# VHH binders against Sulfite reductase [NADPH] flavoprotein alpha-component (cysJ): the designs that were tried, part 27

Target 1, 215 residues: Sulfite reductase [NADPH] flavoprotein alpha-component (cysJ), of Buchnera aphidicola subsp. Schizaphis graminum (q8k9d3r237to451)
Amino acid sequence: YKPAVATVLLNQKITGRNSTKDVHHIELDITNSNIVYTPGDALGVWYQNSSQLIKQILKLLSIRISDKVKVKDKIITIFEALKKNFELTTNTKHIIQKYTDVTQNKFLKKIISDNKKLNNYVKKTPLLKMIYDHPKKLSSQQLISILRPLKPRLYSISSSQSEMNDEVHITVGVVKKQISGTIHLGGSSSYLSQFLKIDDSVKIFVEEKSNFRLP
Below, E stands for the ipSAE of ESMFold2; O stands for the ipSAE of OpenDDE; V2 stands for 0.75 times the mean of E and O plus 0.25 times the DockQ between their complexes.

## First folded at step 19 (VHH; framework vhh_7pa5_2)

Design w1 (from j1 with K98R; at its last look DockQ between E and O 0.22; V2 from the best seeds 0.00; counts 0 for: pae E 10.9 > 2, placed apart)
Fold by ESMFold2, look of step 19:
Structure w1 (fold): chain B 215 residues (1-215), chain A 120 residues (1-120)
Amino acid sequence: as target 1 above (215 residues)
Amino acid sequence: QVQLVESGGGMVQPGGSLRLSCAASGFTFSDYDMSWVRRAPGKGPEWVSDISGSGDSTYYADSVKGRFTISRDNAKNTLYLQMNSLKPEDTALYYCAREEYEWGEGYFSWGQGTQVTVSS
């Protein structure tokens, strides 16, 4: 619903010290918002893409980070556009189709011509891997034409506002996948777990979810 | 369509044990990491435990580590949570959740939950 800004109070790894699973408990101060939530609601978070991921993509596409693009009638750098405005990790059927159209890649043309092959490819191939396997020099404007707008991610709220009315708490599992010897991080989960510091601001909203409300 | 049905809840005394089950259908169970999440009265959801699709990696919240054991039987499409040394603060509605793998997403599909009550 309506975006609000929250401040990070705590970001603590809660998995055991001998565990390879990485789960964080995050506490956010909502004092400056009109946020109200109930048990069963989820917290939507607008994340930012990592500078490292952006630089990897731009290098593979031969794009300078300072190049300018037009986004919603504003002129900004491609770096800023990718940081806040576009999804960089999610691959979808339509992203693959648009990348194929722009690059005219022969292998990908065969993939998109057969829905079964396309479904399998989407399942197995994150966006960075597709670009890594099939690089091409693109303009900055061509790149953003392929990408989808950044969507906030939903996280289960682990706190009760009746007990702590000025705070909202979430649990975030860090998404990590090893593909072709490289670890790929989830965009939102890595932002929340690894890049947010105490006192940083984060853009949020509350999503009502009645399916899990107590009787 | 994904279906997750929890069972095995009930009332127990402090120090008692319960075993929760989650029957899964509508998807290839062994392809997905699974979680238990709980909601205490008047509180939001709290993550409890995760298990990998193969079952060889398990993870626990510090509040339950050493007392709870997550497991799965991929032949029966069933997720389990063995709960030992139960405390009153473990009282909650327990949910089975499928982790949703879309690149950059961190959300779950949830069941209806099964109630666990720990009291004298």
Scores: ipSAE 0.000, ipTM 0.229, lowest interface PAE 10.9, mean pLDDT 80
Fold by OpenDDE, look of step 19:
Structure w1 (fold): chain B 215 residues (1-215), chain A 120 residues (1-120)
Amino acid sequence: as target 1 above (215 residues)
Amino acid sequence: QVQLVESGGGMVQPGGSLRLSCAASGFTFSDYDMSWVRRAPGKGPEWVSDISGSGDSTYYADSVKGRFTISRDNAKNTLYLQMNSLKPEDTALYYCAREEYEWGEGYFSWGQGTQVTVSS
């Protein structure tokens, strides 16, 4: 893929006030990009994690935001690494296993030893919730070793370039869930709907229509 | 491949009725919430109605409440929108959408849309 920079033109909630669903219509300016798309294509969005979420995770793990880590042969702060390079919202069996190995948490050991328990746990427990329930002092490098690389999210394009010319539109469903003492927000959805403002820049690319889904 | 095909649109006079259909294929229909979204000329999209996978929960925008009814036949993989007491303001391209959520991120698949025109 070839990422381009787009600018946020509009962010509009299209569901009513009484709806339990929070759905946003997003319009992006692609004038300064060489983006070409046809109806049915998908828009890849490179999102960033919220500063608040990062700080919360680091606090729980007793990691300083200024700690240095190596990511793809670059030395950067753990804060920057979590901001741009790693997923923080999606939990997986593999992450749970790695976290258990690093923390040696007795509860999680019991969970990973039972496939049914693990399957249930991973479905119900976001990463933040797991850390919140089972905090442990970690090094920044240990944290990085546990996390997955950040992957862009693909949204079905809801506009026609023949009509819009220099704009591309997507529809984003936003979820905010209270999970036993923590608030879970989607990574890309919250980034697009809540964190980006009008005139902000976002990295995007076009994926041709296919059945491909990013892991 | 996910496919949604809308039908049933047309031109009607104010006070008239239309029934939209959306034929779904390429996925387990009953596992997904479905919605109708419309876009009027010169306006942004509007969330019209949605229905849960089982059909036990529905939502209607205030603008259509009492006039529109969303339903689904999971055995036929079809979504419906019964529109009664139509108004000129209901003129729009109506889209069927599949709702998919992964870890708090919502995605939508769309049909090509069906045109509804309410005019005297």
Scores: ipSAE 0.826, ipTM 0.944, lowest interface PAE 0.5, mean pLDDT 93
ESMFold2 (binder alone), look of step 19: mean pLDDT 83; pTM 0.832

Design w2 (from j1 with Y107F S109D; at its last look DockQ between E and O 0.63; V2 from the best seeds 0.00; counts 0 for: pae E 6.2 > 2)
Fold by OpenDDE, look of step 19:
Structure w2 (fold): chain B 215 residues (1-215), chain A 120 residues (1-120)
Amino acid sequence: as target 1 above (215 residues)
Amino acid sequence: QVQLVESGGGMVQPGGSLRLSCAASGFTFSDYDMSWVRRAPGKGPEWVSDISGSGDSTYYADSVKGRFTISRDNAKNTLYLQMNSLKPEDTALYYCAKEEYEWGEGFFDWGQGTQVTVSS
């Protein structure tokens, strides 16, 4: 499928100041997108990783931001690749295994050798935290080989096109967590809530979902 | 498939009371925080209240604090919102929402909503 381009109209926090939850109402302009949706559908959002997160990871791994890598038969900088093509927030057992293989880190070797330890580690340790705790000089290609491709996040649409012909609305929960010396932000949620500004463009698509129906 | 069905809405006079219910299915109810969100005509959505999976933690918007009470019955897979001392400003479509956070990203599933109208 070909994603459509939408424009940010509004980003409003809907939780109160005293709430421990940070929830945002996002309105997107879809006037020029030919997007059609029904209440209950999901909106797929193609997010980008933050420059700050990318720089942090690259610094920890002693990789230059201008280093070149091959992604889908294209040569681009590692910075651009991490910005648009790979997930940087979610850790997985597979990623931990690959990182361990590349780094030969003794601590991580012990972790992956015990399923209980690995299960606990993956649940509590985002990618940045793992790298932060166990930095190793890597090549840009090694880093790419470890990471998963970036996938869009699906949000239940919270608007009706019959009421909002040229708009689509979603609700986004954002969590900012301090994890032992690092700050963890969700990829898509932080992109939508913190990094995108009014009038910024975002790539989206509609996926049918049969849960929510607005009157 | 996640399903949320709100009920209990209606028309009441100012100072009246209503009790909303949300019947949940398609997921382990007790594992998720639940919330009430309302949408008034011509206004954006407002986060009204939320409750933890266990029910031991609750939040209320300042606009409803002292008047509304959120609760849940995990054995019945039902979320409740007791609304007392209702005001015209409380008129809105009230939605039940399932909260799910994955690696710092929050997603929500919604019901169809139930209409609450406070008018003299």
Scores: ipSAE 0.812, ipTM 0.942, lowest interface PAE 0.5, mean pLDDT 93
Fold by ESMFold2, look of step 19:
Structure w2 (fold): chain B 215 residues (1-215), chain A 120 residues (1-120)
Amino acid sequence: as target 1 above (215 residues)
Amino acid sequence: QVQLVESGGGMVQPGGSLRLSCAASGFTFSDYDMSWVRRAPGKGPEWVSDISGSGDSTYYADSVKGRFTISRDNAKNTLYLQMNSLKPEDTALYYCAKEEYEWGEGFFDWGQGTQVTVSS
């Protein structure tokens, strides 16, 4: 893929306040980026995790924000590692299994031993809730070993470069779940919709969807 | 691979009616919420209506409520928008959109659009 940096031109909620949907239209300036796309292509976005989410996770796991950890042969603070290098909202069966192994949590052991319970738990339990319900002291390196590396998220492009040569537009559904009175946000969708401001830079790339390109 | 093809647009006078269709393929249609979104000349997209995968729940923008009806036929993989009492401000390119919400992310897949023009 060909990474580029775009600038936010517009971030607009396009659903009404009384709608059950929270959807944002985002316009990005790609002037001087050498980005080329066609209708049907997808836009990949590298996001950053919020400082508040990072602090909550570290507190629950009794990890100091300034602790050092090794990531790809670099030694950086655990805070910096979590901000840009790992996914902090997505929960998976693999993550649940690893967290259970490291913590030896009795409730989670029962969950992972029954495939139907595990399927249900994954669907209903974001990463933060699992850690909140079942906290444990971990080392920074143990935490890194549980987490998935941050992957860019793909969004369908809703603009045409033949019509808007210097812009790319995407539509982002905001993933916000209230679980036991606590709001849980999606990683990329919350970054794009809630935290990314006009004039901010965002790292992007184009993923081709070749079936929809003209020769 | 997701494919959405809109049809049924055209020219109508104010007060007229049109029925838009969206033929869907490349995914299990009944598993996904679907939307109609429109883009008026010189404006960004405006969400018009949404329907649940089963068809049991529908939602409308205030500007179209009472005039537009969204529906779907899951046996034919087709989404519909019945538009009555059309106004000049309804003039737009109308898109069919597939909604996909995965844990941690949400996004739309788009159709090509069908033009609706309401003019006296």
Scores: ipSAE 0.068, ipTM 0.559, lowest interface PAE 6.2, mean pLDDT 83
ESMFold2 (binder alone), look of step 19: mean pLDDT 82; pTM 0.816

Design w3 (from j1 with D50E; at its last look DockQ between E and O 0.52; V2 from the best seeds 0.00; counts 0 for: pae E 3.3 > 2)
Fold by OpenDDE, look of step 19:
Structure w3 (fold): chain B 215 residues (1-215), chain A 120 residues (1-120)
Amino acid sequence: as target 1 above (215 residues)
Amino acid sequence: QVQLVESGGGMVQPGGSLRLSCAASGFTFSDYDMSWVRRAPGKGPEWVSEISGSGDSTYYADSVKGRFTISRDNAKNTLYLQMNSLKPEDTALYYCAKEEYEWGEGYFSWGQGTQVTVSS
């Protein structure tokens, strides 16, 4: 599919100060996108990773932001690659295994050797936390080999195009967790709610006949 | 599969009362905070009320504080919203919502909604 470009019109927190939830109403301008949607559809959002998160990871791994890597037959900086091409927020058993193989970390070796320990670890430890706890100098190529490709996130559309011809609305819950000395932010949720500003562009698409319901 | 089914909506006069219910299934109800969200025509969603999994803490939007009461029966997997002193501006589709968290992202599960209309 070919993503369209939308523009941020509004980012409004709809939960109160005393709420345990941080939820944002996002309005996007789709005037020039040829986007068509119906109730029940989902909006796919191509997010970008935060510069801060990227710098944190690279610092922990002693990688220069200007280091060059090959991604889909293109040579780009590791910074750009992490910004747009790879997930940084989700840890998986596979990632833990690969990181362990590359780092030869003794603690992680013990973790991956026990399924119960591994299951518990992956449930409680996001990628940044794992790296933070077990930093190792890596090459940029090694890092890329560990990570998963960035995938768009789907959100239930919270508007009707019959009412809002040139707009699409979504409701986004902010993912923010304090985990033993680190702050974990969701990739897309933080991108949409915290990093994008009014008039910023975002790549989107519509997935039809979604199981999501209109809020 | 998470399922949320709202009921109890209807038409009432200003000053009237309604009690909404949300039947939950497909997850351990008591483990999750639950919320009521409403959407009026032409407006964005509004977070109305929130209750902790145990029911020991609640939140209310300023617009409904003192008039609405959120509660839950974990044994029945049901969320409630008692709405008193209803106003025309309370007219909306009311949804119960559950947050679903993954390390990468947070998502929301919604019901089909129940219509509340306050009109003289």
Scores: ipSAE 0.507, ipTM 0.809, lowest interface PAE 1.0, mean pLDDT 92
Fold by ESMFold2, look of step 19:
Structure w3 (fold): chain B 215 residues (1-215), chain A 120 residues (1-120)
Amino acid sequence: as target 1 above (215 residues)
Amino acid sequence: QVQLVESGGGMVQPGGSLRLSCAASGFTFSDYDMSWVRRAPGKGPEWVSEISGSGDSTYYADSVKGRFTISRDNAKNTLYLQMNSLKPEDTALYYCAKEEYEWGEGYFSWGQGTQVTVSS
């Protein structure tokens, strides 16, 4: 990827108050970024995990926010590691298996031993809910060993550069879920819709349209 | 992979009617909520209407409520928008959108749009 920095020009909810959906139209200024895109391209966006989500996870695992952890040969706080380096909302079979191995949780051992149960559990259980239902004291390094690296999210571009030379537009859907008596937001969608403000910078790249992938 | 093809646009006088269609392919149509979104010249997108995968639940923007009706035929993989009592402010490029939600993240696939022009 060749990352660039864009500035938020507009962040507008385009669904009405009585809609079942919360959808945002976001306009980004790409002046001086050397970004070129065509219809059908996607915009990759790096996001940061919310401080609230991080604190909820750390509390459930009895980890101090100031604890240190090694990430790619750097020693940083667990808080900073979770904010920018790891996926915290998506659950996967890999994550569930690792969490089960580290915690030795008996319920989760039954889940991972039956592929049908595991498939169903992955679909129904976000990461925070799994940790909430099955908390355990972990070290910061144990937590890092469970998680997957943060990856940028890809959004379909809804603008044309021939009409808007210096802008790229995306559409972001937001889902609010109640987890443990609190509202849980998506990582990237909440970052883009609720945490980024007009004039903030966001790190982006263009992924060109491709209908052929080598395995 | 996902393909959405809108049709049924055209020119019509104020007070007239049009029926838009969106042919969908490349995914299990009934599994996904669908929407109509319009973009007037020089304006941002407006979320016009949405319908659940089953067809049980619908939404309409206040600007079109009572005049437009969204529907779907899951056997034919087709989304519809019946537009009655058309006004000049309904002039726009109308897009069919497939909604995909994955754990708090919402993604959209778009058709090419069909032009609706309402003028005297």
Scores: ipSAE 0.385, ipTM 0.749, lowest interface PAE 3.3, mean pLDDT 85
ESMFold2 (binder alone), look of step 19: mean pLDDT 84; pTM 0.836

Design w4 (from j1 with S57D; at its last look DockQ between E and O 0.49; V2 from the best seeds 0.00; counts 0 for: pae E 10.7 > 2)
Fold by OpenDDE, look of step 19:
Structure w4 (fold): chain B 215 residues (1-215), chain A 120 residues (1-120)
Amino acid sequence: as target 1 above (215 residues)
Amino acid sequence: QVQLVESGGGMVQPGGSLRLSCAASGFTFSDYDMSWVRRAPGKGPEWVSDISGSGDDTYYADSVKGRFTISRDNAKNTLYLQMNSLKPEDTALYYCAKEEYEWGEGYFSWGQGTQVTVSS
């Protein structure tokens, strides 16, 4: 892929106030990009994690935001690393296993020893919730070793470049869930719907896909 | 591959009725919430209605409440939108959408749409 920089033109909630669903229509300006797309393509969005989420995780793990870590042969702060380089919202069996290994948490040991329990746990427990329930002092490097690299999210494009020319539109569903003392937000969805403002920049790319065709 | 094909659109007079259908394939239909979204010329998309996978829960935009009815036949992998008492402002391209949420992030798959025109 070849990332390009787009700017936010519009962020509009398209569901009603009484809807339990929070769906946003996002319009991006691609004038200064060489982005070309056809109906049915997907838009890849490189999101960033929220500062609040990062701080919350680091606090739970007793890690200073200024700690230095090595990421792809670069030394940066753990804050910057979590902001741009790692996923923080998605939990996986592998992450649970790694976290259990570094924390030696007895509860989690029981969970990972039973496939049924692990399957259930991973479906219901976001990363923040796991850390919240089972906090442990970790080094910044240990944290990085547990996490997955941040990957872009793909959204079906809901516009035609022949009509819009310098714009690309996507539809984003946002979920805010209270999970036993923690609030879970999607990474990319919250980034696009809540954190980005008009005129903010976002890195994007187009991936050919055939799920949607505008007339 | 997810495929959604809308049909049933057309031209009607104000006060008329239409029934839209959406044929779904490429996924387990009953496992996903489905929605109707419409786009009028020169306007952004509007969320019209949605229905849960089981069909037990439905939502309607205020603009269509009491006039439109969303339903589904999971055995036929088909989504429906019964539109009664149609108004000129209902004129739009109507899309069927598959809703998919992963860890709080919502994605949508769309059909090609079916045109509804309400005019005297």
Scores: ipSAE 0.765, ipTM 0.918, lowest interface PAE 0.6, mean pLDDT 93
Fold by ESMFold2, look of step 19:
Structure w4 (fold): chain B 215 residues (1-215), chain A 120 residues (1-120)
Amino acid sequence: as target 1 above (215 residues)
Amino acid sequence: QVQLVESGGGMVQPGGSLRLSCAASGFTFSDYDMSWVRRAPGKGPEWVSDISGSGDDTYYADSVKGRFTISRDNAKNTLYLQMNSLKPEDTALYYCAKEEYEWGEGYFSWGQGTQVTVSS
């Protein structure tokens, strides 16, 4: 695929006041890109993690926002690394195992030793909740060793280039969960719906219809 | 892969009726909520109706309540929209949408749409 940068033209909630669904229509300007798409193609989006989520995680792990970490031969702050380079909302068996190894948490050791308990735990426990329930002082390098690299998310394109020559449109459902009185937002869906503003840039690519797969 | 194919659109006079269909394949249809979304000329998309995977729960936008009925046949993997008492403002491209939720991300798969034109 060929990465490009698009500019936000419109970000509008399209669900009604009484709807339990929060869905946004997003229009992106692709004028200066060499992007071509056809009906049925998907748009891949590289999102950024929110500053609020990053700060919550760092506080729980006793990591200073300005601490340095090595990412792909660059030394950058842990804040910058988490903003663009790593998944912060998704929890997986691998992440749980790594976090347990680094923290030596006894509750989590029991969870990972029993496949049934692990399967149930991963379904119920987003990353932030696991860290909130089982905090530990970590180094910045330990934190990124646990996390998965950020992967773009695919959204079905709702526009036609014959009607919208220089635009691509997507529809995004916002993921929200309340856990222990705290609202947990999906990474890509919240970026696209809540934090992406008119005139912001977003990194994208087109995935051909025949190769469209769920991330 | 997920495929959604809308059909049943056409031209109709005000007060008429149309029934839209959406043939679904590439996934276990009954496991997923389905929606109809429309886009009128010069306007952004409007959420029209939603139905749960089992078919037991439905939702309608205020603009279509009492005139449109969403339904599904899980044995035929088909979503329907019965549109009665059609008005010129119902003219739009109608899309069938599958709500796809993976932990951490929500998104929708879309068909290519079927055109409904209501004119006198």
Scores: ipSAE 0.000, ipTM 0.359, lowest interface PAE 10.7, mean pLDDT 81
ESMFold2 (binder alone), look of step 19: mean pLDDT 83; pTM 0.825

Design w6 (from j1 with A97V; at its last fold request DockQ between E and O 0.57; V2 from the best seeds 0.70)
Fold by OpenDDE, fold request of step 23:
Structure w6 (fold): chain B 215 residues (1-215), chain A 120 residues (1-120)
Amino acid sequence: as target 1 above (215 residues)
Amino acid sequence: QVQLVESGGGMVQPGGSLRLSCAASGFTFSDYDMSWVRRAPGKGPEWVSDISGSGDSTYYADSVKGRFTISRDNAKNTLYLQMNSLKPEDTALYYCVKEEYEWGEGYFSWGQGTQVTVSS
């Protein structure tokens, strides 16, 4: 889907202070977009990765933020590439395998050789944690080859355009987890809830999901 | 294919009671936290209550503590909200919400909502 540009109107935590859950109501202005949606549709959000997360990863891998890489048909810095083009907050068996291949890490080799171990590892080990536990000097190109493209996150739309007209509302859950010596945050949830400010722009699109109707 | 269908709403006088139900389908009900979220006229959504998949943990907003009780029957794929001592400020559209968390992200699926009106 072709992204449209929306503007953040409101970011409001809707869970109480005593809640262990951090849930936010996000209102976006879509006045300058051709966005059309019905309740039940999903809003795709093109988030950007945290600068802090990027720097942590690059530091662990001994990569300079200014290193140049080729992404698609563009030459950009590894920092910019990781900021906008690659997913950093999820891990997959494929990523683990590729990282293992590049690093030749003995521990990870053992993990990959056992399906049960791998299944368990992939479920609980974010990319940063894997890198943190098993750092290795990599080239920028090697890092790019390991990562997968950034995918937008889809949020169920919690508003009715018939009521809101030029607004679209979503609900975003923020989960912060300490995993050993690292902190894990969702890429999109943290982006929307912590990094974006009122009047900031964000790329979005609508994906039709159902004919759900808000009363 | 997630489907959440609320029922049990209606109009009651202050001090009255209602019991909301949410019939869930399209997913393994017991694997997911469930919540009730309400939207009052002219106000943003409020996270009213939630319950863990197993039912072992619950949360209540301060505004409803002592009056509302969330529960679930995993065998029936049903979420409940017992609302006692209802107040006019409880008037809202109440949504049943499926919570899903992965890789630091929280996603929510919504029912169509059931209207609760508390008025004398």
Scores: ipSAE 0.887, ipTM 0.965, lowest interface PAE 0.5, mean pLDDT 94
Fold by ESMFold2, look of step 19:
Structure w6 (fold): chain B 215 residues (1-215), chain A 120 residues (1-120)
Amino acid sequence: as target 1 above (215 residues)
Amino acid sequence: QVQLVESGGGMVQPGGSLRLSCAASGFTFSDYDMSWVRRAPGKGPEWVSDISGSGDSTYYADSVKGRFTISRDNAKNTLYLQMNSLKPEDTALYYCVKEEYEWGEGYFSWGQGTQVTVSS
């Protein structure tokens, strides 16, 4: 993919206050980005994890926000590493297995030994809830070892470049879920809808669908 | 892969009625909430109505309450919008939208839209 930087022109909630849904229309300026898109393409967005989510996780794992960790050949704070480099919202079987290995948690050992229990646990348990239910003091490097690299999220493009040559529009839904008194938000959707402000820059790319439609 | 094809648009006089349809394919239709979103010329999108996967929960924007009815036929994989008492302000391109929610992430797939024009 070919990364580019876009500027936020508009971030508007388009669902009414009586709706149970929180949906945002987002307009991005792609002037001078050399981005070209066609019908069926998607917009990839690199998001950042919220500072609040990072602080919650670090507190539960007894990790100081300023602790250092090695990411590839760079030494950076654990806070910076979690902000841009790792997935913090999505839980997976892989993450659960690694967390169990690192923590040696007895409850989670039983979960991972039974594939049916593991499937059900993954479906019901976001990453923060797993850590909240089963906290453990970890080193920053142990935490990095259980996480997956951050992957950009793909959004269907709701605009036409023939109509809006210098803009790309996406629609983003946000679902807030309260679990054990803790609010859980999507990483990308909360970034795009609630934290991204007019005139902010967003790192993006176009995911072409031509590979699936070319003869 | 996901395909949404709207139809049923056209030109009507104020006070008239239209029924929009959206044929859906490439996914298990009944598993997903669906919505109608419209764009008037030179305006941003307006979330007109949505309906749950089962069809038992609906929402309407204040601008269309009492005049529009959303429905779905899960056996035919089809979404509908019955539009009554149409006004010139209802003139817009109407889009069928598939809603997908995964742990706080909301994603939407769009059809090409069908034009509705209400003129005297």
Scores: ipSAE 0.612, ipTM 0.856, lowest interface PAE 1.7, mean pLDDT 87
ESMFold2 (binder alone), look of step 19: mean pLDDT 88; pTM 0.879
OpenDDE, look of step 19: ipSAE 0.867; ipTM 0.959
ESMFold2, look of step 20: ipSAE 0.476; ipTM 0.809
ESMFold2 (binder alone), look of step 20: mean pLDDT 88; pTM 0.876
OpenDDE, look of step 20: ipSAE 0.856; ipTM 0.956
ESMFold2, fold request of step 23: ipSAE 0.606, 0.587, 0.418; ipTM 0.852, 0.835, 0.779
ESMFold2 (binder alone), fold request of step 23: mean pLDDT 87, 86, 87; pTM 0.874, 0.864, 0.870
OpenDDE, fold request of step 23: ipSAE 0.885, 0.884; ipTM 0.966, 0.965

